# VH-VL binders against q9umr5: the designs that were tried, part 132

Target 1, 268 residues: q9umr5
Amino acid sequence: SYKPVIVVHGLFDSSYSFRHLLEYINETHPGTVVTVLDLFDGRESLRPLWEQVQGFREAVVPIMAKAPQGVHLICYSQGGLVCRALLSVMDDHNVDSFISLSSPQMGQYGDTDYLKWLFPTSMRSNLYRICYSPWGQEFSICNYWHDPHHDDLYLNASSFLALINGERDHPNATVWRKNFLRVGHLVLIGGPDDGVITPWQSSFFGFYDANETVLEMEEQLVYLRDSFGLKTLLARGAIVRCPMAGISHTAWHSNRTLYETCIEPWLS

## First folded at step 5 (VH-VL)

Design w9 (framework fv_dargistotug)
Fold by OpenDDE, second read of step 6:
Structure w9 (fold): chain C 268 residues (1-268), chain A 123 residues (1-123), chain B 106 residues (1-106)
Amino acid sequence: as target 1 above (268 residues)
Amino acid sequence: QVQLVQSGSELKKPGASVKVSCKASGYTFTDYAMNWVRQAPGQGLEWMGWINTDTGNPTYAQGFTGRFVFSLDTSVSTAYLQISSLKAEDTAVYYCARQYYRSGSPFWYFDLWGQGTLVTVSS
Amino acid sequence: DIQLTQSPSFLSASVGDRVTITCRASQGIRSYLAWYQQKPGKAPKLLIYDASTLQSGVPSRFSGSGSGTEFTLTISSLQPEDFATYYCQQLDSYPTFGGGTKVEIK
């Protein structure tokens, strides 16, 4: 039998968005128990990410408990960060494949429709004034806003991304690293035509330097310092990178070719 | 079995130094950060800072920089607090407290405490 | 730093009484609050974390509630062993404690 699959949605999303993915899984892996978690849907996805992590934890714990053989996580967009944090704070998770589906794993720094909706009068270059305030950090988007021109503010004010990345030292960093390293495989999916994740390489833990030059995962301090286990996972052969062009952000979970190429191989 | 055992009470004169030890047992010492908490006589709890037991990197709370030094001896699963240039106001019970979290909780609370070490500074 | 204000500072009660202690935060801390019990000459003991989750081994007469800036610790029926000082602690940032509430026998 196939291991259960748990799906976590993204910003302003719901379980309905994953109807095609469910169809694909059912077709190619019949009998798979797939649970799309219907929590923090719509505007509720703007809640602080740590709050979301708590909610999703309550939902996944019973599923994991019933699946001693392990489970797979498919986490889309913002959900990918929720899942990474979840795996960091859970010392008893049994996740085999963590599939990060077009997630801003290294943060977001771009004027997207998502940000314009929330901050219509704010430009990318000025959003740090809002996001790195206590008030701003009450919104999920700001929890992973990563301004490369205001690194000090990011490191000091980010209440989520900087912590799960181990960029800001904290008492749980060692344990979180240990917990995250329990994952069997980290499958990173994204692509240049995403249009939302900025830069798109963030889905692969790439990100801007101070000159907005995109550096790869292996050039990032979090990798070099192995702050949350990326270097270790890579050394284990546990990181899979699956880039794909021609896919917009809202199509990652609905594209059959993408599913067959990047998702299906890791559902067992 | 899981416990923190601290060194005994200390009586010091102003200007002297003291080093308090906190020995962990029953768990992997380097998996959990160690915190220090001060409690003056008849007063409340005051967080002093923490030390990363894996890297040895200390972080001191405001007001506890300079004269206060956190250190480790991982070979014996022991954390240390050293206070130099002791003052009368340093008279307090000092606790080591293990950093812990439960699944889904991102931040710190202390589930394991040492029994405390009384440091008395008197002329 | 986040300041926590406990009230009352002192509370006199009898065995069997319902006791409520309040902790107010200077800013929103969601549910990231813990409660400790400390008896004279002893180290603090964790009772509740995440505002309402009871620590293993703690009697069910203890309960916590609240979110945001206001939290409460409740002892449904005070027992002789419950006379102690109680502290709240916020978990959202660098740890800070409330001033404590001493529960004394009436």
Scores: ipSAE 0.022, ipTM 0.533, lowest interface PAE 7.0, mean pLDDT 92
Fold by ESMFold2-Fast, scan of step 5:
Structure w9 (fold): chain C 268 residues (1-268), chain A 123 residues (1-123), chain B 106 residues (1-106)
Amino acid sequence: as target 1 above (268 residues)
Amino acid sequence: QVQLVQSGSELKKPGASVKVSCKASGYTFTDYAMNWVRQAPGQGLEWMGWINTDTGNPTYAQGFTGRFVFSLDTSVSTAYLQISSLKAEDTAVYYCARQYYRSGSPFWYFDLWGQGTLVTVSS
Amino acid sequence: DIQLTQSPSFLSASVGDRVTITCRASQGIRSYLAWYQQKPGKAPKLLIYDASTLQSGVPSRFSGSGSGTEFTLTISSLQPEDFATYYCQQLDSYPTFGGGTKVEIK
């Protein structure tokens, strides 16, 4: 009946965090096969994102093969970037709805408890020294660290985000764009009270300029150049924006109102 | 048939220019980046850079900026390499090579090669 | 640039011999390595990608192994048509090639 749902978790997370989400799906879409991928859990979520993409790809291939009508992806936080790359590198994905739950789609530039655990004496203004080194790029958080005061270093050193966003050219860019454009719906979810994703508008492809003024998606070069298909998707009516206030970072997958408003309508 | 066919050999004097062509057939030209690789006599393979066949934007390896120009004509599925102010050390076989996309990672390898164009620079 | 060192630069072997060629990277490249065969007067041909995945149409006597900085190409039973120069290429950054290994039959 319902298309299968594949769930990809975030940084320092695991499948156990999605109990409430599974309950909601079962209530509104009984019989839905939901697979929460139990890969790169806990500290393994710090592995380089391209390594995670390869592992998650191996896990999703048989699920997609068994569902000729298509599948839905629900990807939380860092997991949203993994799913972005999956949609680009897979020539044969059959994803209908890609639901991005508070994911830093244009990158992260903000202090959080997670960063203080990893780099307790570093401020966001100094993290570029670590992240834009070869050693730093072996950590997932650094793969999407986007310091707006050192954009040239981000463009040259980011081994992941700058490439999947088309901010730095890549030989596979045309095929990645073509693959990504096969998605049925890009559902973007986020909000100002998240407290972790900084700026929160990164979940909607907005980001800081060099003065830390947030520019929205339509003002970004990646959108204007249509580098990986955002402008084309928006023109097709395939981008859904669902901002919601009052939700902290760890609550996106356990808030019933959020589920009913932003997720449920896209789970055919 | 899927293939890359290059123009014939060239004999040039120092200071002249040369333009090598690489015509693609059997696949959608704009779906794959085109790379240039040279091989000097008795030496190994040296990557020169690539051109985005969809946008026309070239990227040059260090050492191949200035005198080397990548261009293309998508209407005839052809990529071009132009070398200006030729020097004796430019003597080499120049290959075009298709950047093959492989699902699952950001790979840079070449699955389809032109037959090569020998450019000889001598007095 | 990531530097690739191949060894040996030259080897001579008999038909039916097992041949091993090594490629060492100056820094970790995970499994992002390809192997090419170039016969005299011809363009290179892709043999192996992702360190160990055999390209379609390539004989099963060719195999690749390794990860990180140490990689090996093996030809399990050398055939007359295997007289060629073999090159490794890394895929972790802008492409660089090893210096090549020329294989001649005794």
Scores: ipSAE 0.395, ipTM 0.740, lowest interface PAE 4.0, mean pLDDT 90

Design x1 (framework fv_acimtamig)
Fold by ESMFold2-Fast, scan of step 5:
Structure x1 (fold): chain C 268 residues (1-268), chain A 122 residues (1-122), chain B 106 residues (1-106)
Amino acid sequence: as target 1 above (268 residues)
Amino acid sequence: QVQLVQSGAEVKKPGESLKVSCKASGYTFTSYYMHWVRQAPGQGLEWMGIINPSGGSTSYAQKFQGRVTMTRDTSTSTVYMELSSLRSEDTAVYYCARDLSYFGWLGELDYWGQGTLVTVSS
Amino acid sequence: SYVLTQPSSVSVAPGQTATISCGGHNIGSKNVHWYQQRPGQSPVLVIYQDSKRPSGIPERFSGSNSGNTATLTISGTQAMDEADYYCQVWDSSTVVFGGGTKLTVL
């Protein structure tokens, strides 16, 4: 009776990270079919995001086909960007609720443990030299690296985020917008204590200007131009913002209060 | 520039298997999905399935599930469609066609092969 | 399974406007593509994503899609436009074709 739920993990993640989320869903919506996709696990999560989008698309297609009433997506961290692209490239998605758990929707600009593990001697101020090269764009984290001090390089070199956000022109932009607009609800979740996603407001389509002052979604050119449908969705009442303090990056999928407040209401 | 060249016409007996090839040139082979579509004499277009030339993953129309297999060879930029347990009603022109989408197949078929006529007769 | 309905034939005099309809439940929410097939030839994409023309397709070809009907319009029809026309959508992991419309000029 409940729509199936598809879960897409994040960087260096696996399905085991979602065991608590599955317990919560089973308790509140018993009988829900939940599929956690075991693709691009661990180190494979570093593969280019367009490659991941192709693989996840192939996995979600038969699940969506078996659920004519629609499906829900729960997409964590980097996985939220995969789901953003899925909603745009799929002509036939039947997604009702897209629940984005602390995903860098406008990009990432911050020194984190993940980045230091991959590029230990690089500072965030010089990572643009690596990420905006052809070699750097072969790594998922560089596909959403958004240096606010080198916006021209980001717009020119980003092979993924600048395209799906409509920040750089693409022949498929009109179709991507039309497909994205078919989503029932865009549920955005994030918070100031995440510790990884920088700025944390990126999870709500906010981002740094050139002075590292955060501008919220309604001040972004992508929103003002309605490049992929955010302004239209907001006017339709389809965007839900659910910020919560006190939650670290690895706890979004295992906090019961967050689940009850931000996720449970959208799992019809 | 983009060209899809298919193998030549074939005559098969009922119960045999068919394998049609489609060689791509003029673009990056692994960047575009490839579809297979057939057309029986005097009838419309019927979709058979799709293959990702990069990873080799496939998805087939329900009618052909269990009888069709799609594969590719990246070293020769060639996709293959094999159909088993042939019947006379499998007599058709078989087409390969490229998906227009660079990433994320949208099902728009921008370039088509010349077609391969397969006649199934006893 | 999703079904696209086209008229089996449409006749038009040279220079007049031909319209070919493609009916489907809530088809306006889908992206519609159109193919032209001349006898003995492979299909050619003439309109994609409701209204876009591929390079090399004449301006007289246009498309629209809203509600339950998508339409291919050919203005100033020429003898060379005589062909079968197929509409197509992507639905539930499947490419769905309409039954085809034979356009006769003259």
Scores: ipSAE 0.007, ipTM 0.572, lowest interface PAE 9.6, mean pLDDT 90

Design x2 (framework fv_acimtamig)
Fold by ESMFold2-Fast, scan of step 5:
Structure x2 (fold): chain C 268 residues (1-268), chain A 122 residues (1-122), chain B 106 residues (1-106)
Amino acid sequence: as target 1 above (268 residues)
Amino acid sequence: QVQLVQSGAEVKKPGESLKVSCKASGYTFTSYYMHWVRQAPGQGLEWMGIINPSGGSTSYAQKFQGRVTMTRDTSTSTVYMELSSLRSEDTAVYYCAREKGYLSFFGDLGYWGQGTLVTVSS
Amino acid sequence: SYVLTQPSSVSVAPGQTATISCGGHNIGSKNVHWYQQRPGQSPVLVIYQDSKRPSGIPERFSGSNSGNTATLTISGTQAMDEADYYCQVWDSSTVVFGGGTKLTVL
């Protein structure tokens, strides 16, 4: 039999978005127990990410407890950051494959329709004034806003991403690292035609330097310092990179070729 | 080469305040957390607190809360630890210590000053 | 308050293996660091994050950490290893040190 699969959705999303993903899993791995978590749906996805982590933690604990052989996580977009934090705060998770589906793992610095909807007069160059305020940090999207031109403000004000990436100190950082390192496989998926995640390489732990030149994961201080275990995981052979062109942000969970190439092999 | 050089020994009376300095060199001062640790004669190591030299933010052990203040001066690459309302039991060697890595392994104190002996007596 | 427990002293003959324990509730979930302190000198970090050696520390020093006990192991113990040894963790915004172990080589 197959290990259970837990699915965590993204920003302004719900469990309904994963209809095609569930169909694909049922076709290739019949009998798999798939739980799509319907917490923080729609506008509730704007609540602070630490609040979402707490709610999702309560939901996943009984599922993991009933599956001693392990579980798989499929976490889409913003949901991938929730799952990163879950793996760090849970002192006994049994996750085998963590499949991160186009998630801004190093943050977001892009002019998107979601940001324009919430902050219609802001440009990406001045959004730091809102996001790095206490008020702004009450919105999930600001929790992973990473302005490469105001790194000092990001490091001081980010209540979520800078902490889980080990870029700013936290009392639990060493325990979070040990917990995260229990994951069997970190499967990173993303691509250049996503259109929302900016830079798209953020899905692979790449990000802009101060000149907006993208530096890949191995050049990041977070990786070089092994702050939460990326270097250790890569050395262990536990990181899988699966980039795919031609897929827009809302299509990652409904493309059969993507599923067969990047997801299916990791659902043992 | 990383070096931490502390101020010289001091003799204080009960009720006075102590201010120890720790001058850093050989690295980027604002990139690593600095800790203060003390050791009473014949006793073990006791943590006092931590300072981020970049922003100046601090966190203190509960035992010293209200009596200890940690500050830094980025122009001189120097960290200070001030302890007020001194008692005889504050007699100790006071150490500054820098974390080994930049936020990778919190609390691993890779570099230590030579220590400052403070004697509190009447 | 989190407490780390070490034996007050350990004795070993030259060339033999010395082991120093550090007990703490669920210490295996934390990263343990070890310090060596010779009389009149500052502490020296000899093991960090359970089992890693800083540059310049001889490979005869090793560490492990699981369950409720972390262990510092010194193989082929030499007279120069005679010192006090302290284990240390981070717990709830505080650095916690063990009480220290005096290693005697004779």
Scores: ipSAE 0.006, ipTM 0.404, lowest interface PAE 16.4, mean pLDDT 88

Design x3 (framework fv_acimtamig)
Fold by ESMFold2-Fast, scan of step 5:
Structure x3 (fold): chain C 268 residues (1-268), chain A 124 residues (1-124), chain B 106 residues (1-106)
Amino acid sequence: as target 1 above (268 residues)
Amino acid sequence: QVQLVQSGAEVKKPGESLKVSCKASGYTFTSYYMHWVRQAPGQGLEWMGIINPSGGSTSYAQKFQGRVTMTRDTSTSTVYMELSSLRSEDTAVYYCARGTPYDFWSGLYYFDYWGQGTLVTVSS
Amino acid sequence: SYVLTQPSSVSVAPGQTATISCGGHNIGSKNVHWYQQRPGQSPVLVIYQDSKRPSGIPERFSGSNSGNTATLTISGTQAMDEADYYCQVWDSSTVVFGGGTKLTVL
């Protein structure tokens, strides 16, 4: 009766973080088959995003094949970028709702304790030196580092985000766009009190210009050029924006009001 | 099989520095975080900080910021905790404790193995 | 600064059920872990992630966590369970311990 739900976790995370989300789904949609993918947990979440996409793809194929009516994706933080790529590289995905839970869809540019843990002497102003090297691109967090003051380096060095957003040309871009457009609904969730995702509007495809002024999705070149289908999805009525204040980065998957407002309506 | 073996008891005077070691064995040293927790006589547990043995990154409790330094040596699978400008209130048993291989912010850090503790007495 | 509140002591008769509470604002949204410390010994993990038991911990130990209170429950309490019990959470960028509860079995 309810479509299966597949959950993809974030940076340094695991399936255990989603216990409250599973409780909420069981309460409101009893009988839903929920699979929290237990891949790239903890430090393995630092592996390059394209490697993670390959592993998650192998895990989701049999789930999608058994659900001809479709599946839903709930993808948290870094996991939202994995799901973006899955929807583009899979010629046969049957995803109805893609629920992106505070994911840096246009990238990350912020001094966070997460980065200080891995790179203790780095500031956001100089992390581009590490991230935009071939060595740096072997770390997932560098795959979506987007320094607005070194956009030329981001465009040339990003092995993942610049390609999946259509900001740099790729031979598969037309096929990726066609595949992504098969999604039923793109549900974007995020908020100003997240404290990690910088700018928080990255969860809604907004991002900094060279002066660190946030430009919203409709002002982005990727939207205006319709590089991977955002303009088409918006025109189709398939993009849902659900911002909520008062929620910190680690609380998106454990807040009942957030679940009832932003997630529950999309779990048919 | 997993063991955390700490250095022996120490007696220090106020103003001196303390350096305690914790040698790990029975697992991949760089795959788990290490925490330091202390306990004053008859008192509860107090967290001091965490170190990532892989990269050497640290984070300290606000109370100890500026006085504590955590380091590691990957060749000997040993972590160190140094506390400077000792006061009599620093008299405590100091424990190293292994953290789960999850992130600093997931809320999943718990301590599955503890060292035997190092008693440090600070007196004049 | 986040604070966890535990009763300082709890007494039960042998074979009875002991309950030790751990109070914290919206603690139900956090992962709660529990440690047992016998006199002169290092702490031992008895419950992690609210309700999970490590290998080697008896089934009579269980945990729950909802709202503003987490609870450690020890059924069929034995003399060997006399110890101090500490709850623990991770809040933002720090580990927070409760003040500890001394369990007396008499």
Scores: ipSAE 0.006, ipTM 0.426, lowest interface PAE 14.0, mean pLDDT 89

Design x4 (framework fv_acimtamig)
Fold by ESMFold2-Fast, scan of step 5:
Structure x4 (fold): chain C 268 residues (1-268), chain A 123 residues (1-123), chain B 106 residues (1-106)
Amino acid sequence: as target 1 above (268 residues)
Amino acid sequence: QVQLVQSGAEVKKPGESLKVSCKASGYTFTSHYMHWVRQAPGQGLEWMGIINPSGDSTSYAQKFQGRVTMTRDTSTSTVYMELSSLRSEDTAVYYCARAGLPYSGFEYGHDYWGQGTLVTVSS
Amino acid sequence: SYVLTQPSSVSVAPGQTATISCGGHNIGDKSVHWYQQRPGQSPVLVIYYDSNRPSGIPERFSGSNSGNTATLTISGTQAMDEADYYCQVWDSRTYVFGGGTKLTVL
């Protein structure tokens, strides 16, 4: 009787990271069919995001077809961006709740340990030289690198995030907006103690200006222009914001209080 | 410099419980998952499980499910591995090992290892 | 239960190239890590994600992974390379180690 749930993992992640989430869902919504997609696991999560979108699209089509009453999407970290694109490119998705777990919806600009692991000689201030090259855009992490001091390069070179956010024009923008607006609920989850997503408000469509001052969603041109439907969704009452302090990046899918507060209410 | 320092060698009798500690230093303790791997004398490496020190979540190899418990104390940057109902076959060197990729994933190597803790189980 | 197969031993003369195989069904679709363990010491990561070398590991260590076989290659092998070598992958719910290969440098 509950709608099926599809889970999309994040950077360097796999389906096994979600075993606690599956336990919580089974306890509160017994009988729910939960599919954690086992695509682009581990190192393959570095593949270009458009390639990942195509692969995940092929996997979700049969699941959605079997559930005429709709499905729910739970998308973690980088996976939230994959799900953003899925909702835009699929002319026939039937997603009710899109639950975004600490995803960099407006991009990433931060020196974190995983960036040092991937690019040990680079600082956040000079990573734009790598990411905004054609070679850099072949890596998923560079597809959502958003340097607020080089916004002109981001707008011209981003092959993914600038396009799905409607920050740069694309021939399919009108269709992508129409498709995205079919979503029932956009549930945004994140918090100040994440430690990876920088700024953490990126999970709520906030981001740095040129002085690294965070501007919230309602101050973003993307929202004001309603480029892919955020203003329309908010007016419809379809956007849910659920910030929680005290949760680090790898704990969003395995914290019971977070689940009960932010996720459980949206799994019909 | 990253260091993982484990507790000293132990001698146990069958049926007793073991608790090994691993104190981490030289990096942000909560940024890397910690694994436990054991090695019986003259044998290869065997994965026991993983703990996320930030979220306190754990995952254990099926062979040890029900007998192993992994915990952490963020105030002392220490992880613990408890193994109950000890058998002679549990005689091994027990290692803690840091996941090489910070913050995410299960498909990564172990970049730093503790010195090992020899546990002998005999009557 | 996924299984990684390694030869029990490999022998080379100093200065020669040593190759250690790690066999697994469709292992080329997985990420392979390699560890060196000298007698009485903890394992040391020498290759991660198929072909990447950690800081401090000599350039003579390299790795590849395709089809059903991953390979660790040590060029210009030295006496100090004598050790046990283990391959490792993640498979669904568990980490899997190969049985280990003892490298002897004559």
Scores: ipSAE 0.157, ipTM 0.691, lowest interface PAE 5.8, mean pLDDT 91
Fold by OpenDDE, second read of step 6:
Structure x4 (fold): chain C 268 residues (1-268), chain A 123 residues (1-123), chain B 106 residues (1-106)
Amino acid sequence: as target 1 above (268 residues)
Amino acid sequence: QVQLVQSGAEVKKPGESLKVSCKASGYTFTSHYMHWVRQAPGQGLEWMGIINPSGDSTSYAQKFQGRVTMTRDTSTSTVYMELSSLRSEDTAVYYCARAGLPYSGFEYGHDYWGQGTLVTVSS
Amino acid sequence: SYVLTQPSSVSVAPGQTATISCGGHNIGDKSVHWYQQRPGQSPVLVIYYDSNRPSGIPERFSGSNSGNTATLTISGTQAMDEADYYCQVWDSRTYVFGGGTKLTVL
């Protein structure tokens, strides 16, 4: 029998968005119990990410308890951050494969059409004014906004990404690292034609430096310091990077080729 | 369409309390912060405070701390502002105004306003 | 406390461009919102987040913000634009309004 699969959606999504993925899994892995968590759908996905983490935690705990052999997580877009945080706070999770599907794992710093309706003009250059304010962190987008030109504000004001990254010291950093390292495999999926995740390398823990040059995961301080376990995971062969071109952000969960190449191998 | 409908005008005496209501409709009530702003006759706008979507958190302007209380009732989609120990200087039109950005008090401005409630404080 | 400074009044002929300034220390680092208030009416948001127009606001309204000055610009000013205009920012857990500018269309 196949291990259960838990799916966590992204921003403005619902379980309906994953109907094709469910079809693919059912076709290739018959009998797999797939649960798409229908929490914080639509506009509710704008709620603080820690609140979402708590909600999703309550939902996954019973599923994990019934699957002593382990489960797989497929987490899309914003959901990938929710899942990473979830695995960081859970000292007893049994996740075999954590599949991060086009997630801004190292944050977001872009003004794409997908987000412009929320922040229409000059979002990239000005959003720090919102996101790093006392109220900004009550907005999910702000929880992983990573302005490379205002790193001090990011480090001090980010109540989510900076913490789960271990970029800001906190009492639980060591424990969260330990918890996250319980994952069997971290599968990172993304690509250059995403159009939303900016930079797209964020899905692979790459990100801008102060000059907006994209640096790879191995050049990031969080990796170099192994602040939440990336270096350790890489060293033991637990990180899988699966880049794919020609896929737009809203198509990652519906592309058959992507599924077969990047997702399916990790569901058995 | 988004609408904020406030309670009617009131006349108060010094030392009394006022309580203005603001009924919201046309959007998810629990998704937006609500502001209160007042305007004395012939004067500018003055921010009084903000209440979060759930109603469990408020922030008041220092000037009104200790005298102002903001509450909200999810079941009726109504926000309330109470101001105690009224003075003649509290004579003003009081407005409720929605924060434009969902789940945040910031940066979309106050995108929808109530019609205002005139409160006159006189002996 | 943070202070926003506006001119008390601005006059413009119909069809001309009206400019209303809002001064504040490093206001360019803040997000500025603008409100229009006609006599006897509630304020209306005309510009948010420095330069964005809400739905229903005419294109002749525009905003900019840099340095120590935010600016509301009304091109092709019409009689209906005669109103009080207020700038607004957030600072230190408070929202601050400018003193308001009365725009007169001559």
Scores: ipSAE 0.010, ipTM 0.505, lowest interface PAE 10.1, mean pLDDT 92

